# VHH binders against O-glycoside alpha-1,2-mannosyltransferase homolog 6 (omh6), part 14

Target 1, 298 residues: O-glycoside alpha-1,2-mannosyltransferase homolog 6 (omh6), of Schizosaccharomyces pombe (q9p4x2)
Amino acid sequence: MYFLILFSSNAELGEVLRTMRSVEDRFNKRFHYPWTFYGMDEFTEYFMSTTSTIASGHCEYGTKGITYTNHLQFILTISYLVHWDLSQVKPLVENNRLYQQRADALAQENLSYVYSPLFHSFQDWVVRSLLYHPQLEYDYVWRIEPGLKLVCEEKKDIFSTFKDSDIVFTNHVCERKHSGIYAMEEAIEEYKILNTQGDFSNIWVYSNNYTYCKYWPFNEILSLKQIRHNQTYTNLINYLLGSGGTYYHRWTESDILSAAFGVLRARANHMESVGFFLNDDVHYCPETIPYTGRCACL
Short names: E, the ipSAE of ESMFold2; O, the ipSAE of ESMFold2 at other seeds; V2, 0.75 times the mean of E and O plus 0.25 times the DockQ between their complexes.

## First folded at step 3 (VHH)

Design s35 (from d7 with S35N; framework vhh_enristomig)
Fold by ESMFold2-Fast, scan of step 3:
Structure s35 (fold): chain B 298 residues (1-298), chain A 123 residues (1-123)
Amino acid sequence: as target 1 above (298 residues)
Amino acid sequence: EVQLLESGGGEVQPGGSLRLSCAASGFTFSHYYINWYRQAPGKQREWVSTITSGGNTNYAESVKGRFTISRDNAKNTLYLQMSSLRAEDTAVYYCAADTPYFGELSYRSYDYWGQGTLVTVKP
């Protein structure tokens, strides 16, 4: 079973609607796959009614352990690992000199949200939600970011390009290394010493002393079936989350997920046929004929 | 243009009270999570309190029971009511709009901070 997933908030409704119109027009109007929306706070009736109007499939909405549809509400027993609760964060941030010193250093590196317990807990929550939330028991998911626009006509079912051996189809992005990324590299080196599972050499798509390139999660197709049952992948992610690096090193969910995919790189593929734009910062336009005439990249 | 402007700081004796305000403009205030932070002279910045868009509140243990965070969405204003003030509460207090942006932070991160307001607790 296939579905589309979007993490968002009521504040982003305008971008969500524009993204949904693009995805529906370019792809989903042909296939009617369901949408699932996840947020840290409850979605308004206005959010739910407007998104449901655009969607060609059914819509589900989830927040902090509750998932509801346009017609039915489901209350889930959410694993404690998926439970968002600032009270669990206090021991990591309050009266913690190491946290405060590292946050100050990261602020000097021009990183945003380095002092925010809410921001750190959100990154942790997204990773755990993708791995453990019961409503994500589907076989495949296409994760789509608010603000994303598809620029090519996608006439064929994109999920059909996925082989049983594949775990992810995505794009690559490169960023400057901050001190927290060096810390993640050290954490993985320590994990290698403690474990013999997997190939931990060169976890990034590309890396040097100043730059790292990673798998970009904001337009990606995941085989939930493969990743949830892969012990190497889940063990590494649990190790990274358990380190508190989301708090102490400002690791984002994209950093953590990309590091885990790097261990399984033979099963991580570039999503070549899907053209997109996101906030003019990240874009990809397919170069090759015959699909060039089906894309509007200007 | 996003702007946060703190006010209400000043000098107060131990055991006294102050109310801080943060006036917000340039974004849909009611949809955002908003925080108070403080930085004492020569010390690191620390989190004080959070209020969600839904009105749920959370506090650092050092201020719980003494400080109350609240918001007025009609006025686009955040408040911090401070009671039973101690010398250790002396700091510059900052308002920060902390939205749960569900995206790639290197592409979508906007860290909205005010300029701060000084609170001095002295005998």
Scores: ipSAE 0.347, ipTM 0.709, lowest interface PAE 3.5, mean pLDDT 77

## First folded at step 4 (VHH; framework vhh_enristomig)

Design g1 (from s16 with E104Y; at its last look DockQ between E and O 0.81; V2 from the best seeds 0.00; counts 0 for: pae O 3.4 > 2, unsure alone 64.2 < 65, grease 31 > 24.2, SAP .806 > .668)
Fold by ESMFold2, look of step 4:
Structure g1 (fold): chain B 298 residues (1-298), chain A 123 residues (1-123)
Amino acid sequence: as target 1 above (298 residues)
Amino acid sequence: EVQLLESGGGEVQPGGSLRLSCAASGFTFSHYYISWYRQAPGKQREWVSTITSGGNTNYAESVKGRFTISRDNAKNTLYLQMSSLRAEDTAVYYCAADTPYFGYLSYRGYDYWGQGTLVTVKP
C-alpha cells in the first residue's frame, strides 16, 4: 500500500483542493490510494470535510491526539505529534548560547531561516515522522505539496513502475556549501569511524569542495520500508538527528535524507515519465509525449 | 514587495506597559505564521513569541505571562502587548514572517524581517 502525503495548512485549502483534483483526475481516481495531511495547526472540520469529499481514497489527518503505542513507546510518542508546537524547541533555542552564536554566523553567510525555531522544528519533525510516525506505516509515500499539478494522464500505477526503489526523484538542486554542511560532513566522518557499512566517499548526489547537490523533495516517492526497517538507514539518520544539526547548523530534511541515501548507495530512479508543474516556476514535461498520454505541456 | 513595519517602541518605566505593532503588506497575511524577536545591545537576537495562522500562540519562558501576541487579519497587523516590563526587556524588537510549512515557496524565498522598533526600559 502507498500513501499520497501532503504538507499544508488550513489557509492553503484552495491550493490543496486544486492539487488534489489534479492528482485525482490524472492518476488516483483509478487507484484510490489514501491521502495523509500534515500541518503545523490542527485541521478544521471544513478543511477535512472538503478534502475528504474530493478524494477517491481514505483521508487521514495528522493531529496531536492520533498516536499508536508499540515497543518503542517513548520515542514514538515524541515523534507522533501531528502538529508540533514550540514547547519542544524552547530548551534548544531559549538561552542556548551555541544555537544563538551559530544562527548569527549562518546569517553572515546569507542563509535564510537561521533564527526561525519554526523552520528548525519543522525540518526535524519531517525526518522523525518519516522514521516513526504511526500513520505512515506503508511501504511507499509520494510526497506532494500544494501547488503541484500533474499535466499528463497517468494510466499506469506509478508505484508499481518504481517497485524496489529507495527514492524516486524528480529533480535535484545544487548549492554552495555553508558552514553547516561542512559540519554535517564532519559528523558523517565521525560516524564512519565506528560504522563500516556504507560508501562514505561521495555522500551527496554530487559534490566538490564548495558545491553539493541533493534530492529536491517537493515531488518524490520514498520507500518507508527502507527508511524505517533498514538498520543502516535508521542508525545514520538518528545519528544526524541526535547531533542537533537541524537546530545548530540549519540542516534541512533534504540535507539529512540525501546524505543518508548517498552513504547507503540508495536505489534511485528518476520520475522521468510523470509530467508536472509546481506553481509557475517548475515545469517538467516528459522528453517524449506518448501518443496516448494526453499531456498539457504549454 | 513584502514589507513588515514595526512601531510602538519607546521609553517606559519598570513595571510599565507598551504595545508594539507590525504592519504587513505584500503577502496574504492571514496565511502566515508571524513571530516577534528581540536583540538587546551587544547581545544575540532571540525569539520572543509566535502566533500561527490559526491563532495558536507560544512564548519564550522569559516573557511568558507578561507578553501577549495577537493578530488582526482585517488590518494585516501583528501586535505584542508587553506588561510588567523589566530592564532586561530593553531591546530592538523585530517581527518576522514564515510560511506555514516551509515548502517549495519557502525553499526559494527569503525569510522576511522588519526593521525593528526600540524598546527602552529605564533604569
Scores: ipSAE 0.357, ipTM 0.725, lowest interface PAE 3.4, mean pLDDT 79
Fold by ESMFold2 at other seeds, look of step 4:
Structure g1 (fold): chain B 298 residues (1-298), chain A 123 residues (1-123)
Amino acid sequence: as target 1 above (298 residues)
Amino acid sequence: EVQLLESGGGEVQPGGSLRLSCAASGFTFSHYYISWYRQAPGKQREWVSTITSGGNTNYAESVKGRFTISRDNAKNTLYLQMSSLRAEDTAVYYCAADTPYFGYLSYRGYDYWGQGTLVTVKP
């Protein structure tokens, strides 16, 4: 089973609908894959009714789940105690001196969102949802960002083209390592002392002492079969979540997943054939001229 | 260019009230989560309250029942109604805007912060 997933809010409904119309027109009207929507707030009836009208497949709307409650009950680490609801996050960050001291230090490095409990809990929740959310019991998921527009006709089933990949990526992003990234690298060094699975010599897509490159998550296909059912993946990802680094070190879900893919030498393939724009900022056209019978890249 | 401008700070007696405002421009205010934070001199910055784009509110335990966050999307303005003020509430108060879903837009840029407004609760 294969699935289309958007992380969004009710406020972005207009962009969600434009993205869905594009993906449905260019691809999904032929395949009827289901859509799953995740957000910080409960989706309104208006959001659900309008998106389900556009979809050619079944729609699911996930903001909470039994899995989240059970993990809070059985997991004592700050990363495992985070629930989607902000009311569950506040005990983890209020009156927590380490959290606030780290946030101040990261703010001095000009890193954004260092004080935002919503940002931290969202990053943690995305990773936990990919690992555990009961509505995501699928082999592969295509993560699609609101504002994305397919610009080529996609007559071939994209999932079948990449069926043996752990990740199908469109782009890498390279950034300066902040102190939180050095902390992740140290946590992984400590992890390898206790665990022999993996290739710990190269965590990132590329890195040197001062910069690292990671997978850009805003148009990608992930093998949930691997992430959920390969214990080497789940062990490493849970170790990183359990350290609390999404809160104390401002790790993003892209940091965590890219590091796991690097350590475990994931089968990664480029989404070469799929042309897309994201807003006015990112343009990818797989063909040499901007207008063909398949693509309209301007 | 994104701008957040806090106002309404000042001196107040213990048990008194103040209303802080945060005027926003340069972004679609109604689509953003907006928060209040505060920082006392020599202390760490701490979260106070958040209001989502959908109007859901949440508060730090230290202010629950005393502070009320609200927004006026027609005026692009965030408010914090503070009552039953204590000496411990003395701080510079900041408003901050977050993206509505921490996706690509959060990746492109920084969260937005105001310059702050000082609230002093007299001894």
Scores: ipSAE 0.244, ipTM 0.664, lowest interface PAE 3.4, mean pLDDT 80
ESMFold2 (binder alone), look of step 4: mean pLDDT 79; pTM 0.796

Design g2 (from s16 with E104W; at its last look DockQ between E and O 0.50; V2 from the best seeds 0.00; counts 0 for: pae E 4.1 > 2, unsure alone 64.1 < 65, grease 31 > 24.2, SAP .815 > .668)
Fold by ESMFold2 at other seeds, look of step 4:
Order: C-alpha cells, then structure tokens, then sequence
Structure g2 (fold): chain B 298 residues (1-298), chain A 123 residues (1-123)
C-alpha cells in the first residue's frame, strides 16, 4: 500500500491546494493514492471539503487527540497525540533547570526555536507519528511539503521502483553542528554499547568535525513497514526520543530520522527523475528527462 | 523586512492590568503562530503564551487565568491582556513569530523576535 502524506495547517490551504493540484495533475490522477493530512489545529470543514474535492484518492485528516478505541491503541494515542495541549509538555520545560540552561546555550549558538515548547512538541510528535500513529498504517508514504510543485510529468508509478528497505530523498541539507548535535552523537555512541546491529561509523549522509548533512524531509518517500515493524529501527529511534533531546538539545525530526537511517544503513536513493520546485527556495530539474516524462523547468 | 514591535509596557501596582500589543509587518501575519515570552531580571527567558493561526491558545501555568492572548489579523497585531498582575510578572516581554506548523520555513532556521517591552509591577 502506497500513500501521500502532507503536514499542514488551515492557514496554508492555498499552498496545499496548489501542491495537490500539481501532484494530482502530474502523477496521482493515474494512481489515485490517498492523501493524509496532519495539523496541530483542527482542520476546518472548508479545508477538508476543498482538499477532498481536488484529490483523486481518499483523504484522511489527522489532528491532535484523535483516538482509536481499542485498549493498546487508546493508550498510545492519548500519550502521544495531545502535544498541542501543552499541559503534558509544560513540566518538561517550565521547571526544568537543564532545559533552561540548554536553551540559553543553544540560543548563543544562533539556533532558532530553542525556547519554544510548541516547536519541541511538534518535532517529537512527527517522529512518534511515523512510528505509531494509528492513521498511518501504510507500507510507504511520500512526504510532501505545502508549496511543493512537481514540474515533470510522472507517468510511471514511482512507488513500484523501490524495495521495502528504501528511503528515497530529493535533497540533503548540510549545516554546522550545534552542541545539541554533538550530544546526539554521544547518545548514539552510548547506544552502541548495548547493540551490535548498525554501522555507527556513518551516522550522517556526510559529516566532518563541524558540519553534518541529513536527509531533507520535505519531498521524501519512506518505508513505514521498515520503520514500524523492524525492531532495530524502533529500538534506536525510541532510544533517541527517550533521551529527551528534542527538548533539551532542540533535535528536529530530520536529525533523529537521518541518524537512524545512517546507523542502520537504510538504502537511500536520490529521486533524480522527479523534478520539483519548493517556493523560490529549492529548484530541482532533472538533467536527463526520463523517456516517459515531460518537464516544465524551462 | 520582518518586524515585530511590542508596546504597552509600563509600571503598574500589584493587582493592576496592562494590555501589551505587538505590531507585525513584512510577512503574512494571519498564517503564523505568534507567542509571548518574558525574561525577568537575572532569570532565563520563559514562554508565556501562544496563539495559533487558527486561534487556539495555550498558556504557561504561572499566567493561566490571568493573561489572555489574542490577535487581530486585520491589523496585523497580537495582544496580551494581563490582569491581576503580581511582582513576579515584572519582566521584559517579547513577541515571536513562528511558522504555522514548523515545516519548511522553520527548517530554514530563524524565528522572528521583537525587541521587547518592559513591564514593572511595583512591590
């Protein structure tokens, strides 16, 4: 099973519709894969009616606090999906001297969102949702950012070209390591004492002492089957989540997932044939047009 | 250029009220989550309240029931109505703009901050 996933808010409906139109026109009108939307606000009826009308497949709308009623699923859903009601997060940040000291240090390193409990909660929630969200019981997902536009026609079903263990990325991004990233590297060194599976010599796509490169999650295909049902993935990702580094070290979901993919040697393929723009920030146009596609890159 | 300009700070007696404003320009205000933070003398910056683009609100426990965050998207202005003020509310108050859900814009790096407005609650 193959599915499209988009994180958004009601305020971004215009960008969502433009993104969906391009993906539907250039790919999904032939395959009718479902869309899944997540936001931290309840989606309005207008958002749901307009997006579902444009989609050629089924639409699912996840929000904070949505529960499924079986005993185990209820427990997991409640514990992970109430992050927008910050009452569960407040004890982690408001009366926590380590958090406050780390936030100040990270601010001195010119790192954004270091004081934001909402930011920390969102990053944590994304990772936990990929692992456990009951509405994401799919083999594969294609993560698509609002504002992304496909610029090449995709006649072939791109999902059919991947193996179960694949991630497929469009870009990687390289950044200067902040003290929180050094803390993640130390946590992973500690983890390998307990575990023999993984290649702990290559955490990142690329790194040196001062720079690390990670997978860019805003146009990315993931095997949820591998992430959710392979204990080596779930053990490492839960270890990183359990350390509290999304709060104490301002780790992003991309930091956590990219490190896990690196340690566990996920098979990573570049999505070279898929041309796309994301606003004016990222423009990718294939140098060699696939025999089956047309591109409007100019 | 993105700008956030706080105003409305001043001196008040305990139990008094103040209304802080944050005027925004240089971005589509209605699309952003906007927060108030504060920093008391000698203390670390702390979160006070957030309002989402959809109008959902959250408050730090120390101010719940006394402070009300609101926004006027037509005027590109954020407000913090403070009542029942206490000496421990003395701080510089900052507004900060976030993205709607911390997607690509937040990944590029920078939140936006105002310069702050001082609130002094006299002993």
Amino acid sequence: as target 1 above (298 residues)
Amino acid sequence: EVQLLESGGGEVQPGGSLRLSCAASGFTFSHYYISWYRQAPGKQREWVSTITSGGNTNYAESVKGRFTISRDNAKNTLYLQMSSLRAEDTAVYYCAADTPYFGWLSYRGYDYWGQGTLVTVKP
Scores: ipSAE 0.395, ipTM 0.737, lowest interface PAE 3.0, mean pLDDT 78
Fold by ESMFold2, look of step 4:
Structure g2 (fold): chain B 298 residues (1-298), chain A 123 residues (1-123)
Amino acid sequence: as target 1 above (298 residues)
Amino acid sequence: EVQLLESGGGEVQPGGSLRLSCAASGFTFSHYYISWYRQAPGKQREWVSTITSGGNTNYAESVKGRFTISRDNAKNTLYLQMSSLRAEDTAVYYCAADTPYFGWLSYRGYDYWGQGTLVTVKP
């Protein structure tokens, strides 16, 4: 079972509608896959009614958590774990000299958001949602960023084309390692002592002493089947989450997921056949344009 | 264009009170999380308080019980009521807004900040 997932807020509705129109016109009108929307706050009735009129498949609207029920003890546990707001951050940052000292050090490295509880909690929430959110209890998800446009007709089922992948990526991001990234590498060295499964010399897509490359998460397909139900994935990701590094070391969801995919030698494939633009920032055209058909790639 | 305009700063006696305001424009105010930060002379900026779009409030321990954050969505205005002020509260206070979704634009490092308003607690 397959999903189109879009992380957004009510403020981005206009761009969401443009993205949905593009994806529906170029792809989903033939396949009717459901859309699932996630945001920090409840979506407005206007957001839900306008997006549902554009979708050719069922729309689901999630928040940072779900309603508790007594009959679903396991689901209640999952719902609690995927709850994102500032109450999750307070125990980590209040009267916490270690947090402040590490934020100060990271600020000297010119990193953005080092003092932002919202940023930290969002990164943590995305990873926990991929692991545990009850509305994502299916095999694969396509993460789609507001502002993304498909620029070619996609007649083939994109999910079927990549069905054997753990991750289908579109870009890498290469950055200078900050002190938090060295801390992640140290945490993974400690994990090796506890576990021998994996290729622990192969954490990143690419790296050297000062630079690392990770998967760009704003247009990708992920196997939730692997992330949620393969214990080797779950164990490593939970180990990293449990360290608190999203708060203390300013780790991003991309840092955590990319490291897990690298260590576990995930089946990674490039989304070569799918042309897209993301605003004016990223432009990708398949090298064999006639293969994809009816392209607006210049 | 997002605009945040702080006001209400000034000099106050120790133990006194002051109310800061942040007028916002250029975005749908009720959908955004709004925070106060402050920066004392020679120090780095620190978080003070946040109010969510749903009205949930959080405070740094150093100000809890003395400061109250609130918002008026009809006026697109954020407030910080400061009481029991101390010399250590002397700082430039900044209003900051962010979408609750940190997508590609935020990944590139965009933040929205006001120009700041100076609060001085007299010795």
Scores: ipSAE 0.118, ipTM 0.509, lowest interface PAE 4.1, mean pLDDT 77
ESMFold2 (binder alone), look of step 4: mean pLDDT 79; pTM 0.790

Design g3 (from s16 with A97R E104Y; at its last look DockQ between E and O 0.74; V2 from the best seeds 0.00; counts 0 for: pae O 2.9 > 2, unsure alone 63.9 < 65, grease 31.6 > 24.2, SAP .819 > .668)
Fold by ESMFold2 at other seeds, look of step 4:
Structure g3 (fold): chain B 298 residues (1-298), chain A 123 residues (1-123)
Amino acid sequence: as target 1 above (298 residues)
Amino acid sequence: EVQLLESGGGEVQPGGSLRLSCAASGFTFSHYYISWYRQAPGKQREWVSTITSGGNTNYAESVKGRFTISRDNAKNTLYLQMSSLRAEDTAVYYCARDTPYFGYLSYRGYDYWGQGTLVTVKP
């Protein structure tokens, strides 16, 4: 089973529709894969009616929520907790002197959203949903950000070309390490003392003392089966989430997943054939000539 | 240019009420989540309340039942109605723009904060 996933809000419906049109026109009109939407607020009837009209496959709409089911009680760890709302994060940030001091320090490093419980809880929620959300138990997902425009025809079924050992198809981005990233590296160093499974020699796509490169999640294909059933991966992710670093150190889901893919020695392929634009900020053109028979990258 | 201007702060007796306003400009106000934060003397900044672009509200436990966040999208204005005020509510109150979907724009966006408005609750 193959699914496309789109994180959005009702306020961005226009951009969602333009993104869906391009993905449908360039790829999904031939394959009819379903769409799954997640957002902070319940989707309006107008949002659901409009998006389902454009989609060539079935649409599902995920709502925020805390999930703990008795059917999963044999999994007796924090890994069965799936949540999105502020009630689960408030004890970590309210009247918490360490959190507040860390947020102040990170603000001095010019990081955005360091005081925002919504930002922190969303990062945590994405990682937990990719691992544990019952609605996302598919072999593959294509993570698509509103504002994305595909600019090349994709005649091949990308999901069918994913090798059984491949985990991720994406691009990467390089950033300056902030103090929270050094804290993640220390946490992983501590983790490996008692946990020798995995390859801890190169946890980033690339890094030096001041820079690290990580997978960019806003146009990304993942093999969920390889992730969710890999004990090395799930153990590390549970350790990192359990440390509270998404709150204390402003870790993003991209930070966490990229480090875990590195420890797994995940086979990652660049999306060399998939051309796209994301708003006016980011683009990738697989061909140097803007107007070919396959791509229009002008 | 993104601008957030708080107003409505002042002195009030315990149990009193105040209404804070935050005038927004330079962005499409209705598309964003907007939050109130506060910073008491000698303390770190803390979250108070958020209203989503869809109008749903969330509150810190310390203010639940006493504070009400609201927005008027036609006037590009955020409000915080504070009642049953206590001495511990004394702080500089800030409004801040948050992002509606936490995706790419959250990574590329900047925090935008007002300059704050002082609320003093006398003992």
Scores: ipSAE 0.538, ipTM 0.827, lowest interface PAE 2.3, mean pLDDT 79
Fold by ESMFold2, look of step 6:
Structure g3 (fold): chain B 298 residues (1-298), chain A 123 residues (1-123)
Amino acid sequence: as target 1 above (298 residues)
Amino acid sequence: EVQLLESGGGEVQPGGSLRLSCAASGFTFSHYYISWYRQAPGKQREWVSTITSGGNTNYAESVKGRFTISRDNAKNTLYLQMSSLRAEDTAVYYCARDTPYFGYLSYRGYDYWGQGTLVTVKP
């Protein structure tokens, strides 16, 4: 079943509680789906006791890091404690002339965090490890970011509408392409020479020479069953991760996942009825005029 | 407004020690990961060390065992204690805000960097 807060630390408890209260009040009080939390540091007793008190379902707290595996290699490596380890990233960024030159170029394109091994490691960890984490023994997860507020009453069970062939249920966002995105497109053009499975004609939700639209990564329902066992998805993800583009090209996890979903022709149901705000800066409200009372968007 | 102000740079002999400070304002310092970076003359910027909001530390291999990162949340100040300094440590040192929360809104903004403080290791 079916919740995940993407990233949480003990310092973010206030935002976590506000988000959980919103999701519980608008939806989960009727369905009691479990919550799963992941973060770099071990969660305190206070964090766990307060979040579990608010939750109407069982709470699980990620206690182990893990290295991903695919169907061809069935070896799991479990890291100590709930954290991601920068040891694997150090050889990629230290005294690496190519990485440093790319970071400088990307900084001149006004991209943030291009020098941060923490940022790159997080993107890699989500794609490589989090979505394959053994504690996530569910068919589906709803990725919910701290700071998210549901603003509409959701009386029906949204998970019950998800078909077995569905991979993603979300909204999309459009950004200007940076040189790293062009590099991803080139990598995928090279990939398809040796790999005929998948639809490479439309890797983005929409794109032109300067703009691309990708799936929203912070309010998103994903089929873990499809992600973990779809060979076409897994092969492309391994290829992209193996290129080092999360470090050399500042690919985000949403860039990588969206391209892979595009190659699969993922059936995405737009969250037409689910309204939300994110930290007062981003909003989506399905109701406009006339006001029906289901949503409190204004 | 988010501000980061480095200080404590200067000239030092090889094998010497120096302590850098970074005064932070305009955000809840205790909630964020903070990093040190450096840039030697004519070279690219490189990561040096990170300290998490929970106090966990990570170091570049080139400085491990010689540099110690720490923070004082009551003073909103980050420190870098450098010892056994070498000529290759000569650089402008920058502090920068990292965060455990890389939510959509966080990474679409500008980087938050200090202006740097120069460390020169002279023979």
Scores: ipSAE 0.554, ipTM 0.827, lowest interface PAE 2.2, mean pLDDT 77
ESMFold2, look of step 4: ipSAE 0.551; ipTM 0.829
ESMFold2 (binder alone), look of step 4: mean pLDDT 79; pTM 0.797
ESMFold2 (binder alone), look of step 6: mean pLDDT 79; pTM 0.796
ESMFold2 at other seeds, look of step 6: ipSAE 0.464; ipTM 0.790

